# VH-VL binders against G-type lectin S-receptor-like serine/threonine-protein kinase SD3-1 (SD31): the designs that were tried, part 35

Target 1, 127 residues: G-type lectin S-receptor-like serine/threonine-protein kinase SD3-1 (SD31), of Arabidopsis thaliana (Mouse-ear cress) (p93756r25to151)
Amino acid sequence: EIQLGSKLVVGENTLWVSNNGDFALGFFNPPGLLNRFSIGIWFNSNSIPYDQRKVVWVAGAGVVVSDNSSYFELTRNGELVLFDSLLGVPVWNSKTNRFSVSSALLRDDGNLVLLKDREEIVWQSFG
Below, E stands for the ipSAE of ESMFold2; O stands for the ipSAE of OpenDDE; V2 stands for 0.75 times the mean of E and O plus 0.25 times the DockQ between their complexes.

## First folded at step 22 (VH-VL; framework fv_gevokizumab)

Design zn4 (from zm3 with heavy chain T109E; at its last fold request DockQ between E and O 0.80; V2 from the best seeds 0.85)
Fold by ESMFold2, fold request of step 24:
Structure zn4 (fold): chain C 127 residues (1-127), chain A 124 residues (1-124), chain B 107 residues (1-107)
Amino acid sequence: as target 1 above (127 residues)
Amino acid sequence: QVQLQESGPGLVKPSQTLSLTCSFSGFSFSTSGYYVGWIRQPSGKGLEWLAHIYYSGITNYNPSLKSRLTISKDTSKNQVSLKITSVTAADTAVYFCARIRYDWFRGYEAMDVWGQGTLVTVSS
Amino acid sequence: DIQMTQSTSSLSASVGDRVTITCRASQSISNYLSWYQQKPGKAVKLLIYDASNLETGVPSRFSGSGSGTDYTLTISSLQQEDFATYFCQQYNNYPLTFGQGTKLEIK
């Protein structure tokens, strides 16, 4: 389970992984772009190369950030924020600061969800 | 083991189209995460990147020459081709092809294998 | 466009010398930089990627360093086979651009 304040940073190669390990969420470079990164959820199998794994969701319909310590954070006020550190602005957020989010979970079906009271889904990546 | 080889016409007349082919072996372009690209070097001058193509077909071109360039692939032949239209004496150079490593997390990494180069002269 | 400048066009050195070659970018390139070796009649060879990562099979006497706009290639003890032209190349932005080269010659 992903706690408030959790952060992924471009270049650190850390991932949020579902409980059964089948899905991962992290930064990746869309081919054809230089120093540009998206947040995606993909099927997490080390038997196939990363660029051939199925991507099931991309934040902001493919919005990108630069390397420069850009990050994806579940903020203390319950928002998912994709922040471009070179530009100094958020490029996408979940708009959930008023939803009483307590945590996030990458589910075993590849759905990223935001939870109230660790149980009630108040936002989801699918749908 | 990994090898790239350029082939081209040697001599081309001004205003014609220059066609180049990069043939490669020792890796699979149809299933691997590589670009293949073209770089040129006029005599006594530096290297100039022209274009590259990802194995999926995504292309990028040097914007200063984009209107005259076409890069394409033939995956079944392990070949990548470059066409340059309306050539002039300024297009006289040694032309190289190169393989470019790609990493999912980092992106474009390096031109890790180069061909020997082929000289093309544009002269009337 | 990011311009890459190698201010020294040629260097003379002897076997055993320590040699440093510099490369300056017109803007920060966040370590998206590689170094290449070119010899007449031979394929260009990758030495260093990501500013400081030694390519597999390249001798450990080669090293890369730098950050921001300023990058260096160092050969700690020059060998006979190291006499060549060296280019830096940035991949932070399109178009991909190279330095003009530094030719390393036998003194």
Scores: ipSAE 0.817, ipTM 0.897, lowest interface PAE 0.6, mean pLDDT 91
Fold by OpenDDE, fold request of step 24:
Structure zn4 (fold): chain C 127 residues (1-127), chain A 124 residues (1-124), chain B 107 residues (1-107)
Amino acid sequence: as target 1 above (127 residues)
Amino acid sequence: QVQLQESGPGLVKPSQTLSLTCSFSGFSFSTSGYYVGWIRQPSGKGLEWLAHIYYSGITNYNPSLKSRLTISKDTSKNQVSLKITSVTAADTAVYFCARIRYDWFRGYEAMDVWGQGTLVTVSS
Amino acid sequence: DIQMTQSTSSLSASVGDRVTITCRASQSISNYLSWYQQKPGKAVKLLIYDASNLETGVPSRFSGSGSGTDYTLTISSLQQEDFATYFCQQYNNYPLTFGQGTKLEIK
């Protein structure tokens, strides 16, 4: 479970991983996009090279950030925010500050969910 | 040992199409996280990036030359090719191919191995 | 396009000297900067990538530093085999661009 205030930073190469280990959430560079980074979820199989693993979700349509200091955060107000440190602005937001989000969870099926009272799903990455 | 070697016609007439081939060995381009790219250098001048291709087939071109450039790959032959149409004297240069490292988390890293280059002269 | 400007196109030095070459970008390139060595008749050699990472097999007398728009290649004690032309290259934006080169010659 992901606590409010948790953050992933491009240059740190850290991941949020589902309990069963089958899915990972983190920054990656889509090939052909010169050192621009997306935040996404992919199938986490050790038998497949990273650049060949299936990506199942990307925050925003074609949204990317630059710079190693850019980050993806579950804010204390309960929003997922993708922040471009070079531009100094958020470039994507889940807009969930009114849903009383208490935590996030990357489920074993690859769905990222925002939870109210650690139980009710108020937002999810699955369409 | 990783090696790249350029081959070309040496001499091309104005308005013709220049075809270049990069042959490489020592790594697998079909499954490895690499680009292969082309760079040129006119005599006594600096380096100019032209284009590169990812092993999956994704291509990127220098915008100033994009309309005249076509980069392609033949994985069965370990080759990457570049075509330049409508050449002029301004295209006279030594042409290099290079391997470019790519990482899923870090992206583009560097041109870590280069060929020795092949001279192409555009003249009537 | 991002213009890369090296501090000088030509530099004379002696064996044993400390040599510095500066590269300035027309805008911030976020440490996406590499240094290369070129000698006549030889393949271009990668020296430094990501501003400060020494490529495997490159002597430790080479080092890279800098941030934002300003970067530096340093040779702590010049050796005879180091006389060559050096280029910086940015890979923050397309098109990829190089500095004009610095030819390091024997004084």
Scores: ipSAE 0.918, ipTM 0.947, lowest interface PAE 0.4, mean pLDDT 96
ESMFold2, look of step 22: ipSAE 0.804; ipTM 0.890
ESMFold2 (binder alone), look of step 22: mean pLDDT 90; pTM 0.934
OpenDDE, look of step 22: ipSAE 0.891; ipTM 0.935
ESMFold2, look of step 23: ipSAE 0.789; ipTM 0.885
ESMFold2 (binder alone), look of step 23: mean pLDDT 90; pTM 0.933
OpenDDE, look of step 23: ipSAE 0.590; ipTM 0.876
ESMFold2, fold request of step 24: ipSAE 0.813, 0.804; ipTM 0.892, 0.887
ESMFold2 (binder alone), fold request of step 24: mean pLDDT 90, 90, 91; pTM 0.935, 0.933, 0.937
OpenDDE, fold request of step 24: ipSAE 0.917, 0.915; ipTM 0.947, 0.946

Design zn5 (from zm3 with heavy chain Y108W; at its last look DockQ between E and O 0.87; V2 from the best seeds 0.00; counts 0 for: pae O 5.4 > 2)
Fold by OpenDDE, look of step 22:
Structure zn5 (fold): chain C 127 residues (1-127), chain A 124 residues (1-124), chain B 107 residues (1-107)
Amino acid sequence: as target 1 above (127 residues)
Amino acid sequence: QVQLQESGPGLVKPSQTLSLTCSFSGFSFSTSGYYVGWIRQPSGKGLEWLAHIYYSGITNYNPSLKSRLTISKDTSKNQVSLKITSVTAADTAVYFCARIRYDWFRGWTAMDVWGQGTLVTVSS
Amino acid sequence: DIQMTQSTSSLSASVGDRVTITCRASQSISNYLSWYQQKPGKAVKLLIYDASNLETGVPSRFSGSGSGTDYTLTISSLQQEDFATYFCQQYNNYPLTFGQGTKLEIK
């Protein structure tokens, strides 16, 4: 379970991982782009090189950020925000601040969900 | 051991097309996190990046020369080729090919292995 | 384009000297900076990547530092085989660009 205020930062090689370890959420460098990063979910297998891993979801469907300490955060207001630190602006937002989000969970099926009262799904990446 | 080796015509006439080939060994292009690229260096001058290509076919070109450059690959032969059209004396240089690291989480990194280079002279 | 400037085109030094070579980018390159060694008749050799990471097999007397626009290659104790041309390269933006090089010569 992902707590409000949790943050992933470009360059830190940190991930949000599903309970069974099969899926990971984090920054990746899309092929063809130079030192720009997207935030996405992929099947987490050590047997598959990163550049060959299939991304199953990408925030904003192609939105990218610089590597200048850009971050992806579950805010305390319950929104997922992708922030480009170089530009100084958010470049993607889940727009869930009115859903009373209490936490997030990367499910074992690869679906990222935002939860109300730790139970009710109010947003999901597959939806 | 990773190795790259350039081959070219040595001499090209103005307005013709320069064709270069980079043959490499010691790594699998189709399954590695690497690009192969071309860099040139005129005599007594600095290095200029020209283009590079990924095993998937993704290409990038120096914008100043893009209209004259074509980079391609033959994965089965472990070769990368570069064509430069409409050459002039300004294209006289030593041409290098190099392996460029690409990391899924770090992005583009260094050119970690270089060829010895091949001299190409453009002259009538 | 990002311009990479090595203000010192040539430098004379002796074996055992501490040598510093500087490289300045026209804009921030976020540590996406590599240092290379070039000798006549030999393949260019990668020394440092990501501004401060020593490439495998490179002697520990080589080190890199810097951030933003200013970067430095340091040779703590110069050896005979270190006389060569050194150049920096940024890979933060297209097109990839190199410094003009610093030739390290025997004093």
Scores: ipSAE 0.027, ipTM 0.681, lowest interface PAE 5.4, mean pLDDT 91
Fold by ESMFold2, look of step 22:
Structure zn5 (fold): chain C 127 residues (1-127), chain A 124 residues (1-124), chain B 107 residues (1-107)
Amino acid sequence: as target 1 above (127 residues)
Amino acid sequence: QVQLQESGPGLVKPSQTLSLTCSFSGFSFSTSGYYVGWIRQPSGKGLEWLAHIYYSGITNYNPSLKSRLTISKDTSKNQVSLKITSVTAADTAVYFCARIRYDWFRGWTAMDVWGQGTLVTVSS
Amino acid sequence: DIQMTQSTSSLSASVGDRVTITCRASQSISNYLSWYQQKPGKAVKLLIYDASNLETGVPSRFSGSGSGTDYTLTISSLQQEDFATYFCQQYNNYPLTFGQGTKLEIK
């Protein structure tokens, strides 16, 4: 379970992983772009090269950030925010600051969900 | 052992189309995360990037030449080709192909293996 | 376009010297920089990628450093086979661009 204040940073190569390990969420470089990174969810199979693993979701329909310590954060206000540190602005957010989000979960079906009271889904990546 | 080799016409007349082929071995372009690209060097001058193509078919072109360039691949033959239309004497150069490593987390990283180059002269 | 400048076009040195070659970008390139060695009639050789990472099989006398706009290739003890032209190249933005080259010659 992903707590408020958790973040991923471009270049640190950390991932949020589903409980059974089948899905991972992290930054990746979309092919054909230079110094541009998206947040995506993909199948997490060790036997398949990363760039051939199926990507099931990308934040903001493919918005990108630079490698200047840009980050993806579940804020203390309960929003998912993709922030471009070079531009100094968020490029995408989940718009969930009024939903009483307590945590997030990357489910074993690849759906990223935001939870109220650690049980009620109030936002989901497929939605 | 990864190897790339350029082939081309040697001589091309002005206004014609220059066609180049990069043949490679020692890696799979159909199953691995690589670009293959083209770079040229006029005699006594610097290197100029022309285009590259990802193994999936995604292409990028130097904007200064984009209207005249076409890059393509034939994965079954382990080949990448470049066409340059409407050539002039300014297109006289040694043409190199190169492999580029791609990393899922880092992206484009380096032209890690180059061919030997092939000279193309544009002359009437 | 990002212009890559190697301020020294030719540099004379002797075997055993410590040699430094510089490269400046017209804007920050966030360590997306490689160094290449070119000798006449031979394939271009990758030396350094991501500003400071030594390519496998390249002698450890080669090193790279720098950040932002200013980058350096160092050869700690020059060998006979190191007389060549050295290029930097940025891959932070399209178009990909190279420095003009620094020719390292026998003094």
Scores: ipSAE 0.795, ipTM 0.882, lowest interface PAE 0.6, mean pLDDT 91
ESMFold2 (binder alone), look of step 22: mean pLDDT 90; pTM 0.933

Design zn6 (from zm3 with light chain D50E; at its last look DockQ between E and O 0.04; V2 from the best seeds 0.00; counts 0 for: pae O 8.6 > 2, placed apart)
Fold by ESMFold2, look of step 22:
Structure zn6 (fold): chain C 127 residues (1-127), chain A 124 residues (1-124), chain B 107 residues (1-107)
Amino acid sequence: as target 1 above (127 residues)
Amino acid sequence: QVQLQESGPGLVKPSQTLSLTCSFSGFSFSTSGYYVGWIRQPSGKGLEWLAHIYYSGITNYNPSLKSRLTISKDTSKNQVSLKITSVTAADTAVYFCARIRYDWFRGYTAMDVWGQGTLVTVSS
Amino acid sequence: DIQMTQSTSSLSASVGDRVTITCRASQSISNYLSWYQQKPGKAVKLLIYEASNLETGVPSRFSGSGSGTDYTLTISSLQQEDFATYFCQQYNNYPLTFGQGTKLEIK
């Protein structure tokens, strides 16, 4: 379970992983782009090279950020925010700041969800 | 041991199409995270990137030459080819192919293995 | 297009010298820069990637540094085999572009 204030940063190679390990969320470079990174969810199989793993979701339909310490954060206000540090602006957010989000969870079915009171789904990646 | 080797016609007449082939061994282009690309160097001049292709078929071209370039792959033969249409004397150069490392998290990294190059002269 | 400038086209040095070769980008390239060595009749050799990472098998006397628009390749103690032409190359934006080269010659 992903706590408020949790952050992924381009270049740190850290992931948010589902409980059973089957899905991972993180930054990746879409092939063919230079210095551009998307946030995505993919099936997390050690037997398959990363570039062959199926991507099941990307934030903002594939919006990208540069490698200038750009980040993806679950803010203290309960929003998922993708921030491009080169441009100095957020490029995507979940628009959930008034939803009383308490945490996020990458579920074992690959669905990223934002939870109220750790129970109620108030936003989901598959919606 | 990873090796790349260029082959080409040596001499091409103006206005014709130049065809180049890069044959490689020591790595698989069908299951690995690499690009293969083409770079040229006219005599006494610097290096110019032309195009590259990812193993999945995704391509990128130098915009200044894009209308004349076609890069393609034949994974069953471990080959990547480049065609340049409507050649002129300005296309006379040594042509190199190179392997480019790709990392899922970092992207394009570097042209880590180059062929020895093949000279192509455009002349009547 | 990002222009890569190696303002020194030729550099004379002796075996044992510490040599620096400079490369300037026309805009910030965020350390997306590599260095190559070219000798006549030989395949081009990768030395440095991502501005400062030494390629496996390259002697430790080679190093890279810099940020933003200004980058350097350093050879800490020049050897006879290091006389060659050196190119920088950016991969921050398409088209991929190279510097014009710096030829390192025996003084």
Scores: ipSAE 0.807, ipTM 0.888, lowest interface PAE 0.6, mean pLDDT 91
Fold by OpenDDE, look of step 22:
Structure zn6 (fold): chain C 127 residues (1-127), chain A 124 residues (1-124), chain B 107 residues (1-107)
Amino acid sequence: as target 1 above (127 residues)
Amino acid sequence: QVQLQESGPGLVKPSQTLSLTCSFSGFSFSTSGYYVGWIRQPSGKGLEWLAHIYYSGITNYNPSLKSRLTISKDTSKNQVSLKITSVTAADTAVYFCARIRYDWFRGYTAMDVWGQGTLVTVSS
Amino acid sequence: DIQMTQSTSSLSASVGDRVTITCRASQSISNYLSWYQQKPGKAVKLLIYEASNLETGVPSRFSGSGSGTDYTLTISSLQQEDFATYFCQQYNNYPLTFGQGTKLEIK
């Protein structure tokens, strides 16, 4: 379970991983881009570097951020936000501040879900 | 031997929902490594990918048809189903199901085994 | 969407000929390209995956090459059973997309 306020930062190589370990969410380099990152979900394998893994879902249909301290956050108001630190602006938002999100979960099927009261799915990446 | 077989209604009226079923054998859909997907081909035209589903339930849809498509699986029956809502004449095609390999080193790979297809005609 | 274009929709050849079919992507697909063979009344058959890897059971007369946006399927010596329609397909990006096909006919 991912708590409100949790953050992934470009360059830290931290991941949100499903319980069974089959899926991971984190930053990766789109093909041909060294200094830009997208945030996405992929099949989790230690045999492939995260920036070379085939991604099954990408936030914002593949928007990219710079490699300078950009981050992906589950905000305290319950939104997933991709923030470009170079531009100083959010480049993607789940728009879920009205759903009373209490936590997030990367499910074993690879679906990232936002939960109300730890149970009700109010947003999902597969949706 | 891996085999896939499509089944459908043959004929569907406009505005109705088309339901297709892919029955497969020769491999387990309970283990990682495969998607099962749907591709269609109108007469005399090219192939169009519709959707596929992974063993875990992860799905992908063709964005052009996403609002009308629902893909699901029944692992206990070795079946994958596709529903297409609000059909029109444009949905008349041969519908194929296929197995798509996923490799841990290579990622997504090819559609390595196909069914023979089932013709669906949308007509009033 | 990535558009896959096979410049030749039909091609006539004779048994024993060397045949080349081309496929161009609207953007780079990083060798995530497969080639398929389609015959009437038969299941589509995978020939090549990842641009140049021969699928198990496929005759060695089939080969694939290319990079970036341009790819080719080659049949070194055409056999009678090779007359069919051939499709390329990219799986670098969703949606997965196919070329329009090249029908290989007897001259």
Scores: ipSAE 0.013, ipTM 0.634, lowest interface PAE 8.6, mean pLDDT 90
ESMFold2 (binder alone), look of step 22: mean pLDDT 90; pTM 0.935

## First folded at step 23 (VH-VL; framework fv_gevokizumab)

Design zo1 (from zg1 with heavy chain L29F V100I T109E; at its last look DockQ between E and O 0.78; V2 from the best seeds 0.71)
Fold by OpenDDE, look of step 23:
Structure zo1 (fold): chain C 127 residues (1-127), chain A 124 residues (1-124), chain B 107 residues (1-107)
Amino acid sequence: as target 1 above (127 residues)
Amino acid sequence: QVQLQESGPGLVKPSQTLSLTCSFSGFSFSTSGYYVGWIRQPSGKGLEWLAHIYYSGITSYNPSLKSRLTISKDTSKNQVSLKITSVTAADTAVYFCARIRYDWFRGYEAMDVWGQGTLVTVSS
Amino acid sequence: DIQMTQSTSSLSASVGDRVTITCRASQSISNYLSWYQQKPGKAVKLLIYDASNLETGVPSRFSGSGSGTDYTLTISSLQQEDFATYFCQQYNNYPLTFGQGTKLEIK
């Protein structure tokens, strides 16, 4: 599970990975874009180069950020926020602060879910 | 070792199409992680980026020349080609091809290996 | 387009000298800056990428620094083979653009 306050930073190249390892969530540079980064979920297979891995979800329908300090956070208020550090503004938000989110989980089917009481799904990337 | 080599006509008449070929070795263009691009340099002047192509076929062009440029690849031959239509004297330059590194997490990096360049003169 | 300016088009120096070449971008390029060396009749050579990363095989006397719009290439102790033209290049925005070049000549 992903705890409130957890953060992915562009320059750190860290990932959230499903329990079975089949899916990963993180920043990536879509080919053809110059050093602009999207936050997305892809099928995680060591036999396939990263840029050939199937991306199954992208936050904000392809919103991009620049700058290595930009980040994707599960806030203490239970929202997923994509923050562009260069612009100094959030560029995407799940708008889930009213759902009493307690944690997030990247499921083995690639679905990112936000949970209430570690059980009830109150938001999901595929929904 | 990685090597790139440009080939071209040397001389082209105005209004004609300039065709250039970049042949490379030491790496496979079927492998992720690289662009191959073209840069030119008029005599005594700076470098100008023209276009590049990713191994998957994604292309990027200099907007100032986009309407006249076509970049393509032949993976089986380890070649990347560039066509420039309607050439004028302003297109006289040394034309370079270069390999460009790409990383899924880091993005575009640098032109890490260059060819020697080939001179193309546009003259009637 | 982002303009890359190397205010010094030519520089004279002697072997052993510390040499600094500057490059300024018309807007911030977020350290997406590379330095290249060009010698007549030879392939252009990558020296520095991402503003400060030394390319493999490049002598340690070369270094890069800077941020935002201002960047520098430094040769700590100039060697005979270092006399050449040096270019900066940004890859923060399309189109990719180069500085005008700085020719380093022997004094």
Scores: ipSAE 0.581, ipTM 0.875, lowest interface PAE 0.8, mean pLDDT 94
Fold by ESMFold2, look of step 23:
Structure zo1 (fold): chain C 127 residues (1-127), chain A 124 residues (1-124), chain B 107 residues (1-107)
Amino acid sequence: as target 1 above (127 residues)
Amino acid sequence: QVQLQESGPGLVKPSQTLSLTCSFSGFSFSTSGYYVGWIRQPSGKGLEWLAHIYYSGITSYNPSLKSRLTISKDTSKNQVSLKITSVTAADTAVYFCARIRYDWFRGYEAMDVWGQGTLVTVSS
Amino acid sequence: DIQMTQSTSSLSASVGDRVTITCRASQSISNYLSWYQQKPGKAVKLLIYDASNLETGVPSRFSGSGSGTDYTLTISSLQQEDFATYFCQQYNNYPLTFGQGTKLEIK
């Protein structure tokens, strides 16, 4: 499980990975863009080059941030936030600060979910 | 191992279309991980980026020349082509093609392999 | 457009010297910078990418450093085969742009 306060930062090469390893969530550069990064979930197969792996979800339908310590965070208030540190503003959030989120989980089906009481789904990436 | 080679007409008349071909070997452009781009250098002057194309077909153009440029690929022939319409004397240059590494996490990296260049002269 | 300026167009040095070549960007480029070597009659050669990463097969006497707007290429012990013109190039923003080059002459 992904704990409140967890974050991913552009350039750190860290991923949130499902329990069985089949899916990963992280920053990637959409081809054709320079110094621009999206948060995505993709099928995590070691036999396939990264840019050919199937991307199943992108935060905010493909909003991007720059490589200026921009980050994706599950805040202590229970929101997923994609923050552009160059612009100094969030470019996307899950709008879940009133949902009593206790954690997140990247499920083995590739669905990122926000949980109440570590059990009840109150937000999901497929929704 | 990896080689790129430019092919061009040598001489082109003003107002005509300049067509260039980059042929490459030692890597597969059909699968992943590279752009191929075009750069030119007028005699005694600096390098100017013109365009590049990702293996999937995504293109980017120098905005100052965008209306005159077309980049395309022929994956089965391991070729990338550039057309420049309505040429003038200002288009006289050595034209290079180059391979560009792409990393999923970092993006565009650098032009890691260049061709030797081909001189194109626009005659009066 | 991001302008890349190499303030020295030509310099001379002796074999064994430590040589630095500088490159300045008109705005921050977040280490999205490469260095190239160009010799007459030869293909352009990548030396350094991401400001400081040595390309495979490039001699270890070459190194890159810098951040923000100011970047350098260093040759720690100049060899006779290092006569060439050196260009920096940024890839932070389109259009991709190059410095005008620094020609290194062996004394």
Scores: ipSAE 0.796, ipTM 0.890, lowest interface PAE 0.6, mean pLDDT 91
ESMFold2 (binder alone), look of step 23: mean pLDDT 91; pTM 0.935

